# VH-VL binders against Isomaltosyltransferase (ctsY): the designs that were tried, part 27

Target 1, 124 residues: Isomaltosyltransferase (ctsY), of Sporosarcina globispora (Bacillus globisporus) (q8rqv0r968to1091)
Amino acid sequence: VEYEAEFGVQSGVSTNTNHAGYTGTGFVDGFETLGDNVAFDVSVKAAGTYTMKVRYSSGAGNGSRAIYVNNTKVTDLALPQTTSWDTWGTATFSVSLSTGLNTVKVSYDGTSSLGINFDNIAIV
Short names: E, the ipSAE of ESMFold2; O, the ipSAE of ESMFold2 at other seeds; V2, 0.75 times the mean of E and O plus 0.25 times the DockQ between their complexes.

## First folded at step 17 (VH-VL; framework fv_becotatug)

Design t3x (from r6 with heavy chain S54T; at its last look DockQ between E and O 0.89; V2 from the best seeds 0.00; counts 0 for: pae O 3.6 > 2)
Fold by ESMFold2 at other seeds, look of step 17:
Structure t3x (fold): chain C 124 residues (1-124), chain A 120 residues (1-120), chain B 107 residues (1-107)
Amino acid sequence: as target 1 above (124 residues)
Amino acid sequence: QVQLQESGPGLVKPSETLSLTCTVSGFSITSYYVHWVRQAPGKGLEWLGVIWTTGRTDYNTPFTSRLTISVDTSKNQFSLKLSSVTAADTAVYYCAREWYGYSYGPFDYWGQGTLVTVSS
Amino acid sequence: EIVLTQSPDFQSVTPKEKVTITCRASQSIGSNIHWYQQKPDQSPKLLIKRASQSISGIPSRFSGSGSGTDFTLTINSLEAEDAATYYCHQSYKWPLTFGQGTKLEIK
């Protein structure tokens, strides 16, 4: 299941279309101050370990974003440099989710680095 | 404190190459993009180009064959070279930092500018 | 390339008046417009980003609006120090471009 960043709950960030290759109707940029984030309501049928995929662009170098599940930080996800700002990468990690609704956030916090363009997440 | 400072010769002869440097401090040149913009006396602003942290450059169309933008990370310096100059290249040259978290985005800090006059 | 056309080229204005400056893009650019103030013999200063987003340290009398192709900078209660040239700038697409400028003078 894919969750487009531009349709998540945006805090301190905004939707843009000034680079090619995004899915949906745009991507999110403007991660500039601590606490800026996009939040998603992710529902799963069973508690367990899922693979989270983050589609992003990081043309300036190796970036990172903090991932929160139900308001608990679960990782600092590396977002390796992409060839350009019009090239998109996918970063993956394993995430534990509870049965039913989980709030998943992609956040810029004190351990995050660089501006990046955030396209979507997938939970598989 | 974020600072950008342009420097270079104020006078360049026609057909020669103008060379400028932009020395930066107060921010990491691996985290921000620096653009070059010029302004002919009494005229508006003209974007020249940018160097990305990957080393890729984007130049405004009229300058594609004459412009070279580079960076020396050990000196915190950006450089601009414009070859085959004419009187039309007389301008104040600025370096400007792109706002953090965007690409492309606005320019939040500008140098003071340096006037380059192209004249015999 | 994207042409930005500002209107008017020049205004004589009185302090405390509301002033509007427009910028029209030759194609839709979403909200990828930014506004700068340039006082005589100074470098440009960013006033508004992304059409309407405020900048820390910029007086609240400056505001921006618009999307798509039509954008407006508003100075709600002009002060004498606002005499300057104002530029719009698009960051939607290479090559980056500026409007031709709007010069404000205080009567």
Scores: ipSAE 0.335, ipTM 0.795, lowest interface PAE 3.6, mean pLDDT 91
Fold by ESMFold2, look of step 17:
Structure t3x (fold): chain C 124 residues (1-124), chain A 120 residues (1-120), chain B 107 residues (1-107)
Amino acid sequence: as target 1 above (124 residues)
Amino acid sequence: QVQLQESGPGLVKPSETLSLTCTVSGFSITSYYVHWVRQAPGKGLEWLGVIWTTGRTDYNTPFTSRLTISVDTSKNQFSLKLSSVTAADTAVYYCAREWYGYSYGPFDYWGQGTLVTVSS
Amino acid sequence: EIVLTQSPDFQSVTPKEKVTITCRASQSIGSNIHWYQQKPDQSPKLLIKRASQSISGIPSRFSGSGSGTDFTLTINSLEAEDAATYYCHQSYKWPLTFGQGTKLEIK
């Protein structure tokens, strides 16, 4: 299941279209202040371990974003440098989710680095 | 205190290479991107190019063959070289910092500019 | 490349007037337009980003609007210190470009 960043609940960030290759209608940029984030309501039928994929661009270097599930930080996800701002990478990690609704956030916090362009997440 | 300051020779002869330095302080050059912009006397602003933190550069089309932008991270210095100059290259040259978190984005801090005159 | 055309090129203005400056892009750029003020012998100063977003330390009399191809900078009660040249700037697509400028002078 794929969740477009531009349709998540945006806090301190904004939707843009000024680079090619995004899915949907745009991507999110403007992670500039601590606490800036995009939040998603993710529903699963069974509690368990899922694979989360984050599609992003990081043309200036190796970036990172904090991932929260139900207001608990679960990782600092590495976002390795992409070839350019018009190329996109996918970062992947395992996430534990509860049955039903989970709030998943991609956040810029004190351990995060660089500006990045955030396209979507997928839970598989 | 964020500061950018351009420096270099005020006079360059035609056909020679214009060389400028932008010295920066008050921010991490590994987190921000610095652009070069120029302004001919009495004219508007012209974007020259940017250097990303990886060392990759994007140059405005007319300058692709003549322009080199580089960085020395140990000195917090950016450099601009423009080869084969003519009188049309007479301008005030600025370095400018891009707003954090964007690419491309606006320029939040500018140097004071340095005038370079191309004259025989 | 994206051409930004400002209107007017020049305007004589009276303090306390509302002043509008227009910037038209040669193609749609969303909200990827920014406005700068440049006073004589000074470097440009960012006034508005992303068409309408405020900048800390900029007087509230400055505002921006528009999306797509047509953008406006508004000075809702002009002050004498606002005599300057104003530039729009697009960050939608390489190469980055500026409008030709709009010079405001006190009448």
Scores: ipSAE 0.394, ipTM 0.824, lowest interface PAE 3.2, mean pLDDT 91
ESMFold2 (binder alone), look of step 17: mean pLDDT 90; pTM 0.935

Design t4x (from r6 with heavy chain D58N; at its last look DockQ between E and O 0.24; V2 from the best seeds 0.00; counts 0 for: pae O 11.7 > 2)
Fold by ESMFold2 at other seeds, look of step 17:
Structure t4x (fold): chain C 124 residues (1-124), chain A 120 residues (1-120), chain B 107 residues (1-107)
Amino acid sequence: as target 1 above (124 residues)
Amino acid sequence: QVQLQESGPGLVKPSETLSLTCTVSGFSITSYYVHWVRQAPGKGLEWLGVIWTSGRTNYNTPFTSRLTISVDTSKNQFSLKLSSVTAADTAVYYCAREWYGYSYGPFDYWGQGTLVTVSS
Amino acid sequence: EIVLTQSPDFQSVTPKEKVTITCRASQSIGSNIHWYQQKPDQSPKLLIKRASQSISGIPSRFSGSGSGTDFTLTINSLEAEDAATYYCHQSYKWPLTFGQGTKLEIK
């Protein structure tokens, strides 16, 4: 149910391992230029409302990232400051998904703030 | 051709407000964060704070009641105001650009610095 | 806050010598240390990022190492132009902090 950021399709971002506590083999950072993103192919058996969990670190302050589903922006997700870059938070929101394949992007766009370290998403 | 340049009055009276401007060129202020750092004569570097393009700030603890950092995106300018200054605030003031790849990292470009003296 | 302690505070060095400057953090910061050179009457200049990563345009005689709490800047064959004060800087946790500086004098 978890989708590791480092195995998503990365655009303008990079995988790093230089902070502790990530899951999998790394995390993604380098959200620097508008449009930088990680995309995931998320498949669900039934259309409906799902809970999306974003695991992240935001040591510099309260950050945010735009979430797109099937290339439509669905929210600007708040990513409250974490204690440090080695501590991780989870931001949770409701998302509507269509039956079958959905492309979910975690993106730095014109409403996004701060750099963050992005570890994974979970769809429940 | 990244450039940052500090400007403002070189002399400020005690108890008044120190005001500085950092004018930037060669990079987009929507994509990079600018920090303020100062250096008292003969002393080390002291981080003052940072501002994001959203207008959010983070200030070093001793300065939270006196420091205001702001941005004017139409002018490519960052501003620093430090109220209630004393002789201890005499320093060279720098603005510096954060290298982007970790949410906060090294400062890859620095302004030339401007000396502000607090004296009557 | 995280205190960075540099050693030595001052060193008089001869050209062509190897110079080692250390920076110790009061808690583990991974590789979130950066090194700057500040020549007299100049602004700081980034030398090394992320403990050991090189910066384009910086002479190869400068190198960095370390992880956790103990970090080292090495100047392998010192040149006269390297007379400066050197600072380490952590970007791991608020507030951001610098070491107290290490002044190198050539003679």
Scores: ipSAE 0.007, ipTM 0.570, lowest interface PAE 11.7, mean pLDDT 86
Fold by ESMFold2, look of step 17:
Structure t4x (fold): chain C 124 residues (1-124), chain A 120 residues (1-120), chain B 107 residues (1-107)
Amino acid sequence: as target 1 above (124 residues)
Amino acid sequence: QVQLQESGPGLVKPSETLSLTCTVSGFSITSYYVHWVRQAPGKGLEWLGVIWTSGRTNYNTPFTSRLTISVDTSKNQFSLKLSSVTAADTAVYYCAREWYGYSYGPFDYWGQGTLVTVSS
Amino acid sequence: EIVLTQSPDFQSVTPKEKVTITCRASQSIGSNIHWYQQKPDQSPKLLIKRASQSISGIPSRFSGSGSGTDFTLTINSLEAEDAATYYCHQSYKWPLTFGQGTKLEIK
């Protein structure tokens, strides 16, 4: 199941379309200030370990973003440099989710680095 | 805190190569793009190009055959070379820093600019 | 290449009045327009980013609006120090381009 960044709850960030190859209607940029984030309501039928895929672009270098589940930080996800701002990568990690509704955030916090373009997440 | 400063010869003869340096401080050269922009006397702003640490460049179309932009991260310096100059290349040359957190964002800090005159 | 056309080229203005400068893009660029102020013998200064977003340290009398192809910079109560040339700049597509400029002079 894919969740487009531009349809998440955006705090301190914005939707843009100035690079090709995004899914949906755009991507999110503008991670500038600590606490800037996109939040998603992710519902699963069973508690367990899922694969989270983050589609992103990081043309200036190796970036990173903090991932929160239900307001608890679960990882600092590495976002390796992409060839350019017009190319997209996918970063993956395993995430534990509870039965039913989970709030998942992709956040710029004190351990995060660089500007990145954030396209979507997928839970598999 | 954040500073950009252009330097180089103020006078260049026609057909020669214009060579400028932008020295930066107060920010990580690998975390921000630095662009070159020029302004002919009494005229508007003209974007020249940018370089990334990967060595990739984007140059404005009229300059692709004459312009070379480079970076020396150990010296916190960007360089610009424009070959085969004419009087039309007389301008104030600026280096400018792109806003952090956007891809292709606005320029938040500019150098003071340096006037280069092309005259025989 | 995306051409940005500003209007007017020149405007003589009186203090305290509302001043409006427009920028029209030759194609849709979303909100990827930025505004700069340049005083004589100075480098440009960023006033507004992303069409309407404010910049820390810029007086609140400066505001921006628009999306797509038509954008506006507004000075809601002009002060004498606002005499300058104003440029719009698009960051949507290479090559990056500027409008031709709008010069404001105080009457």
Scores: ipSAE 0.108, ipTM 0.735, lowest interface PAE 4.2, mean pLDDT 89
ESMFold2 (binder alone), look of step 17: mean pLDDT 91; pTM 0.940

Design t5x (from r6 with heavy chain G105A; at its last look DockQ between E and O 0.21; V2 from the best seeds 0.00; counts 0 for: pae O 10.2 > 2, placed apart)
Fold by ESMFold2 at other seeds, look of step 17:
Structure t5x (fold): chain C 124 residues (1-124), chain A 120 residues (1-120), chain B 107 residues (1-107)
Amino acid sequence: as target 1 above (124 residues)
Amino acid sequence: QVQLQESGPGLVKPSETLSLTCTVSGFSITSYYVHWVRQAPGKGLEWLGVIWTSGRTDYNTPFTSRLTISVDTSKNQFSLKLSSVTAADTAVYYCAREWYGYSYAPFDYWGQGTLVTVSS
Amino acid sequence: EIVLTQSPDFQSVTPKEKVTITCRASQSIGSNIHWYQQKPDQSPKLLIKRASQSISGIPSRFSGSGSGTDFTLTINSLEAEDAATYYCHQSYKWPLTFGQGTKLEIK
């Protein structure tokens, strides 16, 4: 199940279209101030470990973003450099989710680095 | 050592196509974007457009029917073609690099500019 | 299209004085404003990025402030070499736009 970043709950970030290759109607950028994030309501039928995929662009270098589930930080996700801001990569990691509704955030916190363009997440 | 240099004919006849080249060095054109900006004599700066690595272009609205921007990655060269020119297209034409690290980036390096005069 | 309106269009200034230039956006752009200096017969030079962030090699007398729609470039102690035209530039939304410019001359 895919969640487009521009339809998540945005705090301190913006939806933009100034680079090509995004899915949906745009992508999110402007992660600059500590606490800037996009939040998603993710529902799962059973508690367990799921695979999260983050589609992103990081044209200036190796970036990172913090991932929170239900307000608990679960990882600092590496976002390796893409060849350009119009080129998109996918970063993948395992996440534990509770039955029913989970709040998942992609966040800029004190260990996050660089600007990135954030397109979507998928939970599998 | 980051450098951008515009080149092309300084004089173009009305109704013809203005054609310019921006040659870049000291950075990878796959990691940074180069924009075109012009400035009519005694006037302000006007953004023209940009080409992305995908081949997508974004042009300022008045130019969508007349402007073509392209890139030759093997030569580190960007090109600009503006068709059906009039005296209103007389300007200094710049290429400018988008600041690395952010999609909200400023233009951190500019070429010297090249004056194009539209006159018969 | 986001219109940037600078004020003033022209100002005659005395060395060592504080100079302020404003840029007003037609809609909120967060901090996505940048300032350039253009001296006669030269290309523009980046002075301030993202409203208030300094640029390496730019004298500390240049500073920027503001967010949303109202932005200010400040020259805290003007020097004769600062005679130039100053432009604001928004990177928030296509098409990218510039303010009309503010020309500073030394009295």
Scores: ipSAE 0.007, ipTM 0.596, lowest interface PAE 10.2, mean pLDDT 86
Fold by ESMFold2, look of step 17:
Structure t5x (fold): chain C 124 residues (1-124), chain A 120 residues (1-120), chain B 107 residues (1-107)
Amino acid sequence: as target 1 above (124 residues)
Amino acid sequence: QVQLQESGPGLVKPSETLSLTCTVSGFSITSYYVHWVRQAPGKGLEWLGVIWTSGRTDYNTPFTSRLTISVDTSKNQFSLKLSSVTAADTAVYYCAREWYGYSYAPFDYWGQGTLVTVSS
Amino acid sequence: EIVLTQSPDFQSVTPKEKVTITCRASQSIGSNIHWYQQKPDQSPKLLIKRASQSISGIPSRFSGSGSGTDFTLTINSLEAEDAATYYCHQSYKWPLTFGQGTKLEIK
């Protein structure tokens, strides 16, 4: 199941279209202030470990974003440099989710680095 | 406070290499990107290129073969070298800081600029 | 490459008047336009980002509007210190480009 960043709940960030190759109607940029984030409501039928995939572009260098589940930080996800701002990568990690509704956030916090373009997440 | 300052020789002979430095302070060079922009006398602004945090560069098409932008992180200095100059390269050269949170962002701070004249 | 065409090239204006400067892009660029002021013998200064977003420390008389291909910088109640050349700048696509400039003179 894919969740487009531009349709998540955006806090301090914005939707842009100035780089080709995004899914949906755009991507999110503007991670410039601590706490800037995109939040998603993710419902799963069973508690367990899921794979989260983050589609992103990081044309300036190796970036990172903090991942929160239900207001608890789960990881600082590495977002390795992409070959340009017009190319997209996928970062993958394991996430534990509770039965039912989970709030998943991709956030710029004190351990995050660089600007990145954020396209979507997938929970598998 | 954020400062950028260009420096280098004001006169360069045709066919030689123009070399400039941009010394920065008041911000982390690992968190912002520095671009070079020039302005010929009485003319508009022309973007030259950028160096990203990784060291990768992007150059404006006319300059791809002549331009080198680099950084010395130990000195907080960015460098511009433009080879094989002609009188058409006479301009005020600026370094400018791109805002951190966007991939193609505006330039929020500019240096004072340095005039380089290419003349025999 | 994306060409930005400003209008007018030059305008003589009286203090306290409302002044508008336009910038037209050769293709749609969303809101990826920025405005700069450059006074004689000075470096450019960022006035407006992303078409209409304010910049801290810039007087509220400066505002921007537009999307797509047509953009406007507005100076409401012009002041004598606003005599300068104004540039639009697109950040949609490499190479980054600027408009040719609009020179405002007070008088």
Scores: ipSAE 0.319, ipTM 0.774, lowest interface PAE 4.1, mean pLDDT 90
ESMFold2 (binder alone), look of step 17: mean pLDDT 91; pTM 0.939

Design t6x (from r6 with light chain K93N; at its last look DockQ between E and O 0.93; V2 from the best seeds 0.00; counts 0 for: pae E 4.0 > 2)
Fold by ESMFold2 at other seeds, look of step 17:
Structure t6x (fold): chain C 124 residues (1-124), chain A 120 residues (1-120), chain B 107 residues (1-107)
Amino acid sequence: as target 1 above (124 residues)
Amino acid sequence: QVQLQESGPGLVKPSETLSLTCTVSGFSITSYYVHWVRQAPGKGLEWLGVIWTSGRTDYNTPFTSRLTISVDTSKNQFSLKLSSVTAADTAVYYCAREWYGYSYGPFDYWGQGTLVTVSS
Amino acid sequence: EIVLTQSPDFQSVTPKEKVTITCRASQSIGSNIHWYQQKPDQSPKLLIKRASQSISGIPSRFSGSGSGTDFTLTINSLEAEDAATYYCHQSYNWPLTFGQGTKLEIK
């Protein structure tokens, strides 16, 4: 199940379309200030370990973003450099989710680096 | 205090290489991108290119064969070299910092500019 | 290449007037337009980013609007110190481009 970043709850960020190859109607940029984030309501039928995929572009270098589940930081996700700002990568990690609704955030916090373009997440 | 300052010779002979440096302070050169922009006398602004923190560059099309932009992190310096110059390359040359978090974005701080004249 | 066309090229203005400068893009660029002020023998100064977003330290008399292809910079009550050349700048696509400039002079 995919969740488009431009339809998530945006805090301090905005939707842009100035780089090709995004899914949906755009991507999110403008991670300028600590605490800037995109939040998603993710619902699962059973508690357990899921694979989360984050689709992103990081054309300037190796970036990173903090991932929060239910307001608890679960990782600093590495976002390796992409070939250009018009190419997209997928960063994958395992996440523990509770039965029912979970709030998942992709956040720029004190351990995060660089501007990146954020396209979507998928829970598999 | 955020500062950018261009330096280099003000006079360059035709067919030679124009070489400038931009010395920066007050910000992390590993987090911000510095662009080069020029302005011919009495004319508008022309974007030349950018170096990303990875070391990759994007150059404006007319300059791809002649322009080299680089960075020396240990000296807090960005460099511009433009080969095979002609009178058309006479301009004020600026370095400018891109607003954090964008790719591409606006330029929030500019150097004072340095005039380079290509004689004849 | 995205061409930005400003109007007017030149305007003689009276203090306290409302001044409007337009910038038209040759294709849709969303809100990826920025405005700069350049005084004689000085470097450009950022006034407005992303069409309408304010910049800390810039007087509130400067505002921006527009989306897509048509953008406007407004100076709501002109001050004598606002005599300068104004440029729009797009960051939508490589290569980055500027408008040709609009020169404001105090009459």
Scores: ipSAE 0.528, ipTM 0.865, lowest interface PAE 2.3, mean pLDDT 92
Fold by ESMFold2, look of step 17:
Structure t6x (fold): chain C 124 residues (1-124), chain A 120 residues (1-120), chain B 107 residues (1-107)
Amino acid sequence: as target 1 above (124 residues)
Amino acid sequence: QVQLQESGPGLVKPSETLSLTCTVSGFSITSYYVHWVRQAPGKGLEWLGVIWTSGRTDYNTPFTSRLTISVDTSKNQFSLKLSSVTAADTAVYYCAREWYGYSYGPFDYWGQGTLVTVSS
Amino acid sequence: EIVLTQSPDFQSVTPKEKVTITCRASQSIGSNIHWYQQKPDQSPKLLIKRASQSISGIPSRFSGSGSGTDFTLTINSLEAEDAATYYCHQSYNWPLTFGQGTKLEIK
């Protein structure tokens, strides 16, 4: 299941279309200030370990974003440099989710680095 | 406070290499991107290029064979070299900082600019 | 390459009036337009980012609007110190480009 960044709850960020190759209607940029984030309501039928995929572009260098689940930070996700700002990568990690509704955030916090373009997440 | 300052020779002979530095302070060069822009006397602004924090560069098409942008992180300095100059390269040269958090974005701080004249 | 065409090239203006200048892009660029003011012998100064977003320290008489291909910079209640050349700038695609400029001169 894919969750488009531009349809998440955006805090301090905005939707843009100035690079080709995004899914949906755009991507999110503007991670300028600590606490800037996109939040998603993710529902799963069973508690357990899921694979989270983050589709992004990081044309200037190796970036990172903090991932929160239910307001608890679970990782600093590495977002390796992409070939260009028009090239998209996928960063993958394992996440534990509770049965039912989980709030998942992709956040710029004190351990995060660089501006990146954020396209979507997928939970598998 | 954020500061950018261009420096280099004001006069360069035709066919030689124009060489400028941009010294920056008040911000982290690992977090911001610095662009070069020039303005011929009485003319508009022309984007030359950028160096990303990875060391990768993007140059405006007319300059790809003549332009080199580099950075010395130990000195907080960006450098511009433009080879094989002609009178058409006479301009005020600016370095400018890109607004944080954008891929391509506006330039929020500019140096004062330095005039380079290409003349015999 | 995205061409930005400003209008007018030059305008003689009177203090206190409302002034508009336009920037048209050769293709749709969303809101990826920025406006700069450049006074004689000075560096450009960012006035408006992303079509309409204000910049801290810029007088509220400056505002921007538009999306897609047509963009406007508005100066409400012009002041004498607003005599300058104004540039639009797109950050939608490499290479980055500027409009040719609009020079405002006070009568």
Scores: ipSAE 0.226, ipTM 0.755, lowest interface PAE 4.0, mean pLDDT 90
ESMFold2 (binder alone), look of step 17: mean pLDDT 91; pTM 0.938

